# Designs tried in a protein design chat: VHH binders against o26223. Part 3

Target 1, 191 residues: o26223
Amino acid sequence: MKLLWTSQHIKVTVHIDGKVSKMDVLEAIKTRRSIRKYQDREVPEELIDKILDAAMCGPSAVDERPWHFIVVRNREMLEKIPEVHPYGAMVKDAPVAIIVCCDSSLEKIPGFWVQDCSIASQNILLAAHSLGLGAVWTGVYPLEDRVEGIRRLFSIPEHVIPFSVIPLGYPAENPGTRDLFDPDRIHLEKW

## First folded at step 6 (VHH)

Design s53
Fold by OpenDDE, look of step 7:
Structure s53 (fold): chain B 191 residues (1-191), chain A 123 residues (1-123)
Amino acid sequence: as target 1 above (191 residues)
Amino acid sequence: EVQLVESGGGVVQPGGSLRLSCAASGFTFSDYALYWYRQAAGIERELIASITSGGSTYYVDSVKGRFTISRDNSENTMYLQMNSLRAEDTGLYYCAAEYSETFYGSEPLNDYWGQGTLVTVSS
């Protein structure tokens, strides 16, 4: 039985008029795209708070919750990030960025912090999207030059590891939706 | 078939100017971040400039104020205007394109590469 997945084009109508239309979780996941162009518009603190709340709601190994977040709004600092992260050029044009970090002193089991911070980062992306913002995950860890660059730039202690830089803003592009479903990646009971 | 074709390289004197072009085909150009790399003899390839799908630009310090990267999505072409050229700018210049959904951008992760165009700055 070939499950004909009808690609329902979920039109994400971003209502500009401040009414955050309730986006369901599946819609958020399916329609999220990396956004690298932003409007010249500030992001309200309330929205950042909601995003950070979402970031902290994800599971972590043995509930270690090793994450910390640096919220960056300073234009000078945003403009410096691409100097240590060349593939993060869009960060300088964003009104705000969140740097996700791991405090290694909070780890209960070694190595799971990567998963924990990944979950937090993804929740940031999904929350941003659900709130009508655009965001993109720019990888820092495990690239040593970026890790050390961000560490120095933001005076991050040695026991804290910068993991990702996520610029956010109101989107000034619409890259459309993509279908990534691949039935060949699904195995029933056995490989 | 995906193609990136660089052009505009040549021999110039110090202080001179060149404009490189990278003509793209076979993919949705507007959805890609674009990069200029260069490789001098005996030196590792380096990123010198980039432009995101959204138009954000990056320049390595050594070319700041001298080089300008731009893109024309209607023509599927990226440009590099190079002014005040120096001997140290000599090298093979490569065009690269990376799909916008890539999170961990790096040279090895770029989707497409050109064959390069040679720039020689000599007196």
Scores: ipSAE 0.486, ipTM 0.783, lowest interface PAE 0.9, mean pLDDT 90
Fold by ESMFold2, look of step 7:
Structure s53 (fold): chain B 191 residues (1-191), chain A 123 residues (1-123)
Amino acid sequence: as target 1 above (191 residues)
Amino acid sequence: EVQLVESGGGVVQPGGSLRLSCAASGFTFSDYALYWYRQAAGIERELIASITSGGSTYYVDSVKGRFTISRDNSENTMYLQMNSLRAEDTGLYYCAAEYSETFYGSEPLNDYWGQGTLVTVSS
């Protein structure tokens, strides 16, 4: 109901989908680690939907939103990724992977799609972490052999650029947290 | 101030063995993922093996089963044991280090590099 009332017995309630994330955003950022070992356990489609929703919430250059996502659950396809992505060996052991891509036909400002897709990729990592999953960003772009290998494997059109492959699943490792704050990297007013 | 120094390269016959070392200084060694790369004449540098700060290892197919990467955090040194060497293994071998959480794939994201040690496998 959009009608506004002034009364002691009338309240307006906004329902936020019965499920509210418990993890504070700063906690998520500080505690997220790259996870390369996964349980033999499926990731519900509902969680993938939440992760991709979060991925698309990132800012982009002039709101161009150039990203597309391929969700890979097929075992044979996951097992083929390491053949074209040698540092993605853990992908074959993941229950699911997300390939972040740039559709260059959506670019409004040349060359900013890298930042746009990086933002989406980081949001995937943070959202997965907040939902109790582990993930890792495995690089594809700008490495030509990996870009072309992933493009061939998933029949990605020439104008679409695979940017990253992000395997995820329920974690089977706990690498702990790190204290990475370095005051020497902070410059006040000037260099 | 940061230094990575490779050693142990040399000339070896096919089927022979070499052990490479990478001595590190100027950073907290145990916090870093470590990498071996090689560069053959006329081609670009390639990653061949890596070891995380937690000790998990990776090898490219061409060296798997023949090469073993290891680290000794008490000596700030990484090693590459190279067995069953082939002519295609000839090249300049580099070590590299990356803060373990910042790894994004191949060598373009590595924080520190060594100068290289030459391995020549003569048929």
Scores: ipSAE 0.007, ipTM 0.152, lowest interface PAE 9.6, mean pLDDT 83

Design s55
Fold by ESMFold2, look of step 8:
Structure s55 (fold): chain B 191 residues (1-191), chain A 123 residues (1-123)
Amino acid sequence: as target 1 above (191 residues)
Amino acid sequence: EVQLVESGGGVVQPGGSLRLSCAASGFTFSSYALYWYRQAAGIERELIASITSGDSTWYVDSVKGRFTISRDNSENTMYLQMNSLRAEDTGLYYCAAEYSETFYGSEPLNDYWGQGTLVTVSS
C-alpha cells in the first residue's frame, strides 16, 4: 500500500529538508514581504548555506558572477551597522545579516554588476522566505557615504563594492500580502 | 488627494468598549494593507494590529483577544473594535496604509498615515 511503502522515507526526507515545506515559486514571489522585526532565535548555518547557494544561482552578465557575500553574526558588528546606514536600524536586532558585494576585478562587462548583484540579492530574499525566514534589502550602493561606511566597518578592499545589507531572521511580524498587479503598466507591441 | 481620517476616540472607563474608524480617500483602498498604531505619552508608536488586502489579521500580544481589526472595502473604511479596555490602552491611535515596500526597502515603513484619534481609559 502507498502509506506503508513510503512512511519511513517520507519522515526522514521532511526532517532533513527542515521546518519549511517546499513553496511554489510564484507563491514565494507574491507573498514575500520586507521583514524588519525578528525573533530572538538563531538562524542555523545550514539555512544560510542554502540561501547563499540560491544567491549564486542567479544569471549574470556574460556569466561574470561578480558577487561576494559577507555573513555577519557578530553582535558588536551588527550593532555598528546603523552608525553608517541610517535606514539599517533593524540590522542590530537581527541574528544575522548578509552583505552582498561586487568584486570589480571579476567584471567582464562594465556597469552590469549592479544588475548581477540585484539578482543575487533578490534570490536571497526569496530563498529566505521559502525557508520560513524574513529578510529585508537595505540599500547601500549607489550612496557613496553608505558604501564607504560599510567598506570601513568590514575592512572591504577598495576594489570591492558593498551593494546591499540584508538582515534576516525568523519573523516577528506579519505585514500580510499585497496585490500589486497593474495592467496599465503593460504595453503590447509598443509603448 | 490622499487622506486617512481616524474617528471614534473618546474617554471610557476601564472594561469599556470603543470602535475606531479610519476613512480613506484618494487611493485604491482594497489594494492596501492597513494598520493600527498606538502612541502613549513619551513612547514611540507601536504597531498593534494589521489586516492584509486578503483579510489576514495580526495583533500584538497585549491586545490579542480584546481588539478586532476589520475592513469594509465598499465604504473604504477600516475599523478597530476595542473591548475590555485598560488604562494601558490610553493613547493616540493612528491608522496607516502600505502599498509599496519603498525602493530598496527604504523608509518610511508605511505610505500614508492618519492624524490620530485620542483614546483615554480612566476613572
Scores: ipSAE 0.006, ipTM 0.142, lowest interface PAE 9.2, mean pLDDT 82
Fold by OpenDDE, look of step 8:
Structure s55 (fold): chain B 191 residues (1-191), chain A 123 residues (1-123)
Amino acid sequence: as target 1 above (191 residues)
Amino acid sequence: EVQLVESGGGVVQPGGSLRLSCAASGFTFSSYALYWYRQAAGIERELIASITSGDSTWYVDSVKGRFTISRDNSENTMYLQMNSLRAEDTGLYYCAAEYSETFYGSEPLNDYWGQGTLVTVSS
C-alpha cells in the first residue's frame, strides 16, 4: 500500500498577529522551515525564555547537559557576527540571536556534546516555530575559523566551544512546506 | 537538469565596471542561498559575496563598497555588480547555490556550481 502522501500544502499560517498559535509537536516538526528574513520587530523576552526552556529539555548523554546559551540583542554584536561567520549573513538582520555553546568541563563522555548541543539547537528551532517565530541554524562547530571567530567576538573561554548561532525573529518570508519522507531510508528488522 | 551558467566576464581597465550574471535552472531558485566565488591564478578559491534566500547579503572586506550582489527570483538569476575594479580582482568567478535548509557554515558542498566566467582587470 503506497501511502500516497498527498502533499497537503500545510499552509504555515504565519500568524503575523502575534497570536502564539499552539502547534502540536508533529505539526511543528513537519512545518518548520529555516527562516532568514525577519520583520523589523523585537522579540519579547518571554518568548526567548520559552525557547531557552525548550532548549534545555532535550536529552543529553548520561544527563551531562553541557549546553550554555548566549542571547545576543545588541545590534553592533549582531552585525559583527557575519564578519567571522560569512555564511551567517542573516544574523545582522535579526533582532536576536542565540549562540549555543558547550562547556567541555561538563562532559562526562567525550564527543557526545555534539549530539547534546544539536538536540538543544533543534529544540530552539522547533520552539521558535511553534511560537510564531522564524529561525535558522547556522553552523559554527566544527569549523575552526568560525569557532575561533565567535570565541573571540564574545570572549568565550577556551573550555567552552561555540556550536551554533541561531538568529530569530518574526518571519518576513514563507518558504512553504516540503515533503521529506523517504521510505527507502526505512529498514525493517535488518538492513 | 540543474544548471548554473555565469556570464558577463571580460577584460576591463582598472577603475572599470562589470556586471556578472548567473542564470539558474532545474531547481527551486528562491529556496537557495547564492554565492559568488572567485579564484585567481595560483590562489585558492575565495568566497566574495553571498545572498540568502531572505536577501541578506554578505561581502568579503576587499570588495565591500565596490561589489553588489542581488537576485531576481522571477528570472532565476543572480547578479554581481562590480565597480571600481582593481587588478587584484582578476580571476575566474563562480556561481554557487546551496539549499536554504542547510546549516553548514561552510562552503557549499557542491550542491550546484557553474563553470565560471573570467574577469581580467588590466591596464
Scores: ipSAE 0.355, ipTM 0.724, lowest interface PAE 1.4, mean pLDDT 90

Design s69
Fold by ESMFold2, look of step 7:
Structure s69 (fold): chain B 191 residues (1-191), chain A 123 residues (1-123)
Amino acid sequence: as target 1 above (191 residues)
Amino acid sequence: EVQLVESGGGVVQPGGSLRLSCAASGFTFSDYALYWYRQAAGIERELIASIDSGGSTYYVDSVKGRFTISRDNSENTMYLQMNSLRAEDTGLYYCAAEYSESWYGAEPTGDYWGQGTLVTVSS
């Protein structure tokens, strides 16, 4: 999109689908909902690029950055995901899905990749939401049958671990927002 | 207080039809995935069909093509249309609901359950 040529006196606006993004980060976090119903409308590659850029901005254990992403747009492949992920039925109706994977050859500290890929997955959800898209995290790891099913379907090598499948698209539902703040979960100075 | 109340059960002959209803109150219905379970005598409860908050459906093979799950969020009601009923469909039918943000597509455990409605298919 527009490249910055100077930081002063320049308005930088990114227009997508005629809508100007106005979302504050706290608003994005509070208003993001799992979206399982999508419009019959393609998601531009440019938005996927922005989402994946955001995914890679997360912290990782000792900066190991173990994540890899498979972008799936092929209808036949999207239709096959529910065959190995029985509660991921909405994936067949999404224009695109992102599979978040760990490349274990990039691990510097064993076992922290789960936290790393969880951070990347949540960043995908928030970035999609901020761009006017809806998404949902469908779990793969640690459910071994799903891990192996996704690995086989996408020819993922043994040292790469599929973590999550995230279908996304322009939303065709609006679940609204919720206030889930619970002060009883907050412990001052000690448990 | 959360309540799920099933209705529409009864006695039918093989090949007949029934429509079950599940009326819900006490929670934001549209935020929940909804399920029908069946329990035959001496057998553990079996998931039959589900419909998520986005309207996507799942059916077990034994009912696929014969049963149709649906939801009406404006009436806070879920339905199960059962056609081509068989003797093995006899049992107690429960509805259940689970908050859609509480799992990552894991096997549902059901936050709320109904009391059940009896379906008898006589042979």
Scores: ipSAE 0.016, ipTM 0.397, lowest interface PAE 6.4, mean pLDDT 85
Fold by OpenDDE, look of step 7:
Structure s69 (fold): chain B 191 residues (1-191), chain A 123 residues (1-123)
Amino acid sequence: as target 1 above (191 residues)
Amino acid sequence: EVQLVESGGGVVQPGGSLRLSCAASGFTFSDYALYWYRQAAGIERELIASIDSGGSTYYVDSVKGRFTISRDNSENTMYLQMNSLRAEDTGLYYCAAEYSESWYGAEPTGDYWGQGTLVTVSS
């Protein structure tokens, strides 16, 4: 009985002007770039839902799924984020941002929530890219000033830790592709 | 070889203006976020303005409305227009560059830095 490993190809269907563009997972990973310039164009809620769905599909330690997401579209709030995150200037120019948070009360094993939220954040980036959007990961945790800044700004409870801010929008730049493959980082069987 | 070279510093009276330049070479300028820092005597170096690869800008409160950061990718040059200068603006001004794919939007620590240009605001 040959167990046909049906590789469930996660086909992300992006409706761009009525045309369905399909990007496979390897293409999404290899071609993704941080995008910091956005069109003056709203992101449909449907796309945000798909992105958030993807964000919740990643593994987590002992399946603890500690993540929460704040979706921010309010212009005033987007414009305030750079005040507490000086390296997040692009957020004010984005039509929407997702704040990834950890609910510490959901943590089952201490410390793995960073990995869990990282996986969720990366999935957001990949999903966005596959859907024809641009995004960038702006780090909040573990920088205390940013953590507390975002906490105060969005009234986040003490047991919830803001982890990342990810602005999203239709890209208004094309930074090109990069090749990061390094065979010297690959070790066979032993170091 | 990667180089960042600041210029435009000097002595100016309060209320005066200066334009700093940072000329870059040896790397793909358009792929970098750019930063102006300054360091006054006896004070820790501080970020005062930034412009990312997409052109979004940030200013520290003390320079808002007075300073303007800009970039010209065709000339590989970043600028800082400084108007209404004050005595407290005196210091060594540094330009820095950080690769856009540098993760997490952190302050540049190990990428590229200039040697600085001195700005003195005095009557």
Scores: ipSAE 0.354, ipTM 0.711, lowest interface PAE 1.7, mean pLDDT 90

## First folded at step 8 (VHH)

Design w1
Fold by OpenDDE, look of step 8:
Structure w1 (fold): chain B 191 residues (1-191), chain A 123 residues (1-123)
Amino acid sequence: as target 1 above (191 residues)
Amino acid sequence: EVQLVESGGGVVQPGGSLRLSCAASGFTFSDYALYWYRQAAGIERELIASITSGDSTWYVDSVKGRFTISRDNSENTMYLQMNSLRAEDTGLYYCAAEYSETFYGSEPLFDYWGQGTLVTVSS
């Protein structure tokens, strides 16, 4: 068991054998931050498997589960992603990235695939955080240039839509915590 | 009040150098990705360099090897070192900032913009 100390108050426990940390779900949600700086350290396959398992556990419209995942570890490919995704500069510095895609042939109700893939993407972020990793959601859909760029780069078929690119690794930064609770956004019984 | 203020622009000869600065105030600078854009006359604004909150950098091909983007969080300032300047580098240079938890990364969706600083490269 290794303790990762970040400059701020978040203590992350990482098990070398890929065991899940004892972080509860509320803590994971509340303390998660986008991480764009990573250690020069490989992510074990066991952790990726756990993350992908989590990614596929979310609900989907009429249980359509339209998501596919491309796991990218190849250094050359990671370095090429920023060429088609200029706002994904951190991808080239990550040891691994997950590309979340939608197979449109699996869609049962039009338009809900965006919600489905969003849930999958968020679960990736939360799972990564709970495992002592850092990750960030880089948007692909619905920006056409990024969608087509990622499609070409990874030879993604036309009926499959790249949705997000999520680089992840052991964090080398610690962005502070946020308090985002807003009681004004809560309405009782009626607006 | 949130502000981004660009400086360092001017007139230089081809092959010359300039260093642009973007001074930020009114927000938590370290939590933002930062961008340099430029706009030449009659041409759409283009992204030329970026630096994430984690110090990952990106450059458009035309400036690679010549320009260097950096940031100093202690000074709330972003820099653009421009070397080997060319006539085609002439334009108004803009600083932009995007909050770290924003994931779209698109020009219309940036949180803050500066007013720009003019760079003129001419013989």
Scores: ipSAE 0.670, ipTM 0.860, lowest interface PAE 0.8, mean pLDDT 92
Fold by ESMFold2, look of step 8:
Structure w1 (fold): chain B 191 residues (1-191), chain A 123 residues (1-123)
Amino acid sequence: as target 1 above (191 residues)
Amino acid sequence: EVQLVESGGGVVQPGGSLRLSCAASGFTFSDYALYWYRQAAGIERELIASITSGDSTWYVDSVKGRFTISRDNSENTMYLQMNSLRAEDTGLYYCAAEYSETFYGSEPLFDYWGQGTLVTVSS
């Protein structure tokens, strides 16, 4: 008997006595803060897989999905990132970082890949937060020295554009929440 | 009134030490990443040290091991301890602050800058 498997099946059985608490999406959006201090604790590969799955669920211009992700766990590589990205000093202290990239050969409409990769980056932040992790988006694009430095460090080809570096780990700080709603930013019918 | 004020500059012999301070008024440092820059005459301003709101630090190679950046959020003040000073450390030292949630890694976009304090290392 020959069987052809075309997809992976992941079975997760969760048995929780008492009240099950899951983070509501609006709660996740409102309570996510940039986290720059991490516990000395590894992040399981399973959680990284869930975060990247979430990253790829975002919409993209004409469904072009131009994103690629580099997962960095090697200590020596993490320690080198601040050499080309000085404002990302916390990356050396993270157990893992995700580099969000654009493969420009996948663009279907020029100029929208920045929005596409921004959506993927924000989804990484929200998914990490919902899993009990902390993360911060550190920008690479459009600063050309940063783009070139990261490209060189990770052997990224010329047609691929590193967009962001997102260190993440179990948080070792709690900056609290903020109320940033500003009704003056809302315009009805016209400016 | 929002202001950053550097202090602690002066004249020192090679091998000496100085401690610079950067005090904020009109806002609170705790949510900010903080930076020290220096500028020698006729040279572009260069970043030499930074400290994140989470206390992660970075130093340019030329000062690593000699300079120490620190912050005291309760005093709304950042410090730069400068040891083993050299002639090439002579220059005007500036502090800068950038709000942490707007951090996108852009060096030229700071919310606040100080006016500078002069350090002279004379043989």
Scores: ipSAE 0.034, ipTM 0.517, lowest interface PAE 6.3, mean pLDDT 84

Design w45
Fold by OpenDDE, look of step 8:
Formats: C-alpha cells, structure tokens, sequence
Structure w45 (fold): chain B 191 residues (1-191), chain A 123 residues (1-123)
C-alpha cells in the first residue's frame, strides 16, 4: 500500500513497509516546514530508526556526541507533555515524539552541547521530511519551567538536560514553501 | 500594517457567557500559532488557551471544559468562547501570534500582540 502525500510543491510517496521515495539533501532543506497536524496513522519503527541514525550523524564539539533520545509512543505520556509544555499542544495529537537530551557528563567544552543538540534536532527534522513525515521543533531548553517539567515527567536525571521535543507523524497539512535567500547576508572576503 | 484587534469583552454575571474575537491583518494568519492570554489586576499575565496552525488546542486547567478556542483562517480571526464564567475570570484578555517556524514559544518572542479586551465577571 502506497501513501501519497501531495502538496503544491512536493510529492512524497511512502510505503507502509518503510520504503520511501528519497529526496536530495538540498531539496529536503529547502522544502522542509514545521508540521503540526498529523494523520491518524502510526509511524513505523524502521522510519524512527532511520531518523535517529540521522540525528547521530551530525558533528559535535571535539566529537563529544552528548545527545540522548527518548522515543515516546505511549498515548498517556504524549498527552501529558502539553501539561508541562503548553506551547507543544500538537504533541498530544502526534503518534510519536522524540525528546532530545544532553548528558552533561559527556560535555567536553562548556556550552557547545547546545550546538550539538541543535544539529541533532535539525537532522531529525530533515530526515523526517525526507522520509515523508512531518515534524516540528518545540523548544525546551533554556526555559526552566519546560526543562524541569519534561525532566519530572520522564524521570530524567539531573545531569541530563532535556533540550527539545519533536513530535512526528504523517503530515495532514501543507504550509507551503518559503524563499528565504537574502544576498544582503552574504559578504565577500570582508564585512 | 500588522494588527491584532480584540473584541467581545464586557460585563457579565457569574455563570454567563462571552465570545471574544481577535481580528488579524497585515500578516499571513494561517502561518501563525495563536494564543489567548489574560491579566487580572495585580496578577501576572497568564496563558489560558492556544491553537496551533494545525488546529491543536491547549487550555490552562482553570478554563478547561468552559472555554473553547478556535480559528477561521478565511476570516483571519481567532475566537474564544467563554462559558460558565466566574469572578476569577475577570481581567484583560490579550490575543498573541507567533510565526509557525519559530520554536521557542515564549511571550517575549511572540511576533504580535493585541491591545486587549476587558472581561468583567461580577454579580
């Protein structure tokens, strides 16, 4: 069975068996949008594995790779996330969410873990999109109320910092594409 | 010019109902996350309801089952149906909007705010 998602700009074919029409990396970057509406359909584990593989392929400061990932499929837990993260309302309507965390004990250079986890989070978004899924980055760090809320909810130890919550699912919306190229932001040789 | 204009506030008795509206102009309404805030006298502003660009909704516990947030993208308007109003619901109600490609979701980072509409619940 083939799932066809048609948008004004992108056609993605996803197979139930995890076979997906691939898009090139530039296409994925240019056409990716935050998706906050999902179909009532489970995401195959194979796709999650591919996404997590991608999440771990980014660079990190001195190769510290401080990231951890919590995969959440339990409906009760998904429904509780908005209670501690009010701006993550869509999480309760997603079939799965990935929580990106930093193990501070793995940090080698102070502060670079934010860049590391950001790269991991962005790779999740791009990988999801390339696989015919929709996702959105909901910020957790550095907002203390969200950090502690997610920590308590998932029993995350003190040395581990929840960074982002990323709900994923088959898209049920099409926000369209953006053209954000700005030549004025490009400087040659000097400012 | 970008504008958010709240309306529908007024004075009602406990148990009464009001419907607030937030009319938007000057930006692509469908590409924004929308929020209702309220501020009672002497109290910090609080988030009470939100609706995403994908129509996911959120409510603070104190308004659950009584308030309903909705949006009409064709009319560039967000609504808040308020039923079973209580004295503690009294306050200035604000509409806010955040662009959908942001990911912080914090008040200081919202793109647009309305001027507010006053809701007074008193016997």
Amino acid sequence: as target 1 above (191 residues)
Amino acid sequence: EVQLVESGGGVVQPGGSLRLSCAASGFTFSSYELYWYRQAAGIERELIASITSGDSTWYVDSVKGRFTISRDNSENTMYLQMNSLRAEDTGLYYCAAEYSETFYGSEPLFDYWGQGTLVTVSS
Scores: ipSAE 0.820, ipTM 0.913, lowest interface PAE 0.6, mean pLDDT 92
Fold by ESMFold2, look of step 8:
Structure w45 (fold): chain B 191 residues (1-191), chain A 123 residues (1-123)
Amino acid sequence: as target 1 above (191 residues)
Amino acid sequence: EVQLVESGGGVVQPGGSLRLSCAASGFTFSSYELYWYRQAAGIERELIASITSGDSTWYVDSVKGRFTISRDNSENTMYLQMNSLRAEDTGLYYCAAEYSETFYGSEPLFDYWGQGTLVTVSS
């Protein structure tokens, strides 16, 4: 497929499972919403692979790439997450969740792993959206009760820090888009 | 004008029931996480129940099995059915609506709060 360029956008045409799929990157960013209702429909492993590939494409502090991912499909485990995450109730209804973790032994710049894992987490949301899935980022770090609860539940070792839990599935809701652009947040040359 | 208005509070005997309502105007509930908080005299607000845009519910342990949260998006209204009321349930009950793009911690950043409705459980 030939890459076609415009002055404002970059459009890429790809084939996924015999279907043509494309979404402008700015469109994906502006139309992605947190999705908390999911169809009773499995998410194929191949889509999870594509999402995790995208998650690992993000930049990181000095290319430290400290992220690890736990893919959770087991129903009993998904149902236990709300026991340790007070705002994670939708996880029990998701066909799959991805837990983004930091291996602190890979950290090269103190404290930047939070940015690194945030980038991976947002890439998961965008990749899922581009593949016709809905997802939501439920925060774990820096809430120590959530960190410890998730670590215990998934047998995560002491040097690995669970950062976020991202349930995903085919969406069963459409919350629409929001216009959040605020020019007062933009400062030219100085504050 | 954006508003949340609670109603349905009152005086009830122990073991009684009340149904609280939270009506929204100026915005739609459908994409929001919705919450009921309770505040007893002299203490901080306590989250007691929540409901997602997908109708998944959560309750604090002290009200599980006694309280039921629900929503009617076509009426822009959320409800709290309170059964088997106890003296400890006395307080001001507030509703809140949360910005749906949050991943925040133990207390979400709320876009809107109501004024509260008083529930008094006494004989």
Scores: ipSAE 0.147, ipTM 0.567, lowest interface PAE 3.1, mean pLDDT 84

## First folded at step 9 (VHH)

Design y11
Fold by OpenDDE, second read of step 10:
Structure y11 (fold): chain B 191 residues (1-191), chain A 124 residues (1-124)
Amino acid sequence: as target 1 above (191 residues)
Amino acid sequence: QVQLQESGGGLVQPGGSLRLSCAASGFTFSRYWMSWVRQAPGEGREWVSSISYSGGYTYYADSVKGRFTIARDNVKNTLYLLMDSLKSDDTAVYYCAKHIYSGFPKTQDDFDIWGQGTQVTVSS
């Protein structure tokens, strides 16, 4: 029985008007896209707070919760990030960026902090999207040049590891939706 | 093979100008900060100038500020140092150096690749 997955075109009506439409979790996941162009519009602090709240709701190894967040709104600092992050060009155009970090002193099991911070980063992206914002995950760890670049730029202590830089803003682009489902990647019971 | 090769050095009179070049190969040049470092006879290595990925940020030692200009061509994988108003004290071997990290260099350990250097001599 060939399950004909009819690609229902979910028309994501981005209501530009401030009504935070409650997006369900599956919709958020499926419709989320990396956004690299932003409107000349400030992001309210309340939205950032919600995003950070979401960032801290993910699971972590042995509940170690090693994450820290730097919220960057300073224009000068935003403009400096691309100079230490080769793929961070869009950061200078964003009204705000969140830097996700790991405090290694909080780590209980070595190495799981990468997963923990990844979950936090993804939650930031999903939360942002659900709130009508656009964001993109720009990887910092494990590339040493970027890690140290961001560390130095923001005076991050040695025991704290910058993991990702996530610019956020109201989207000025619509990249559309993608169907990334691949049944060939699904194995039943065994490989 | 990862390599930096300096060129353009020579003998010049005080007040003269030189342009140094550094050809990079074996790595993605545009993804690294680059610096010039010089060493005078009997002296230690002295940082001269640094440049960011795209040249948006440039830094200069006080001794060369206003006289030297660092630049890069990422298409040609080449770093440049334009030296104007040269002084006798500018006499040194000039090295091109690749940054390990993004940002202003703090120590010599922030560089992982060095060129062989090019001699600059400023003398009347």
Scores: ipSAE 0.530, ipTM 0.786, lowest interface PAE 1.0, mean pLDDT 92

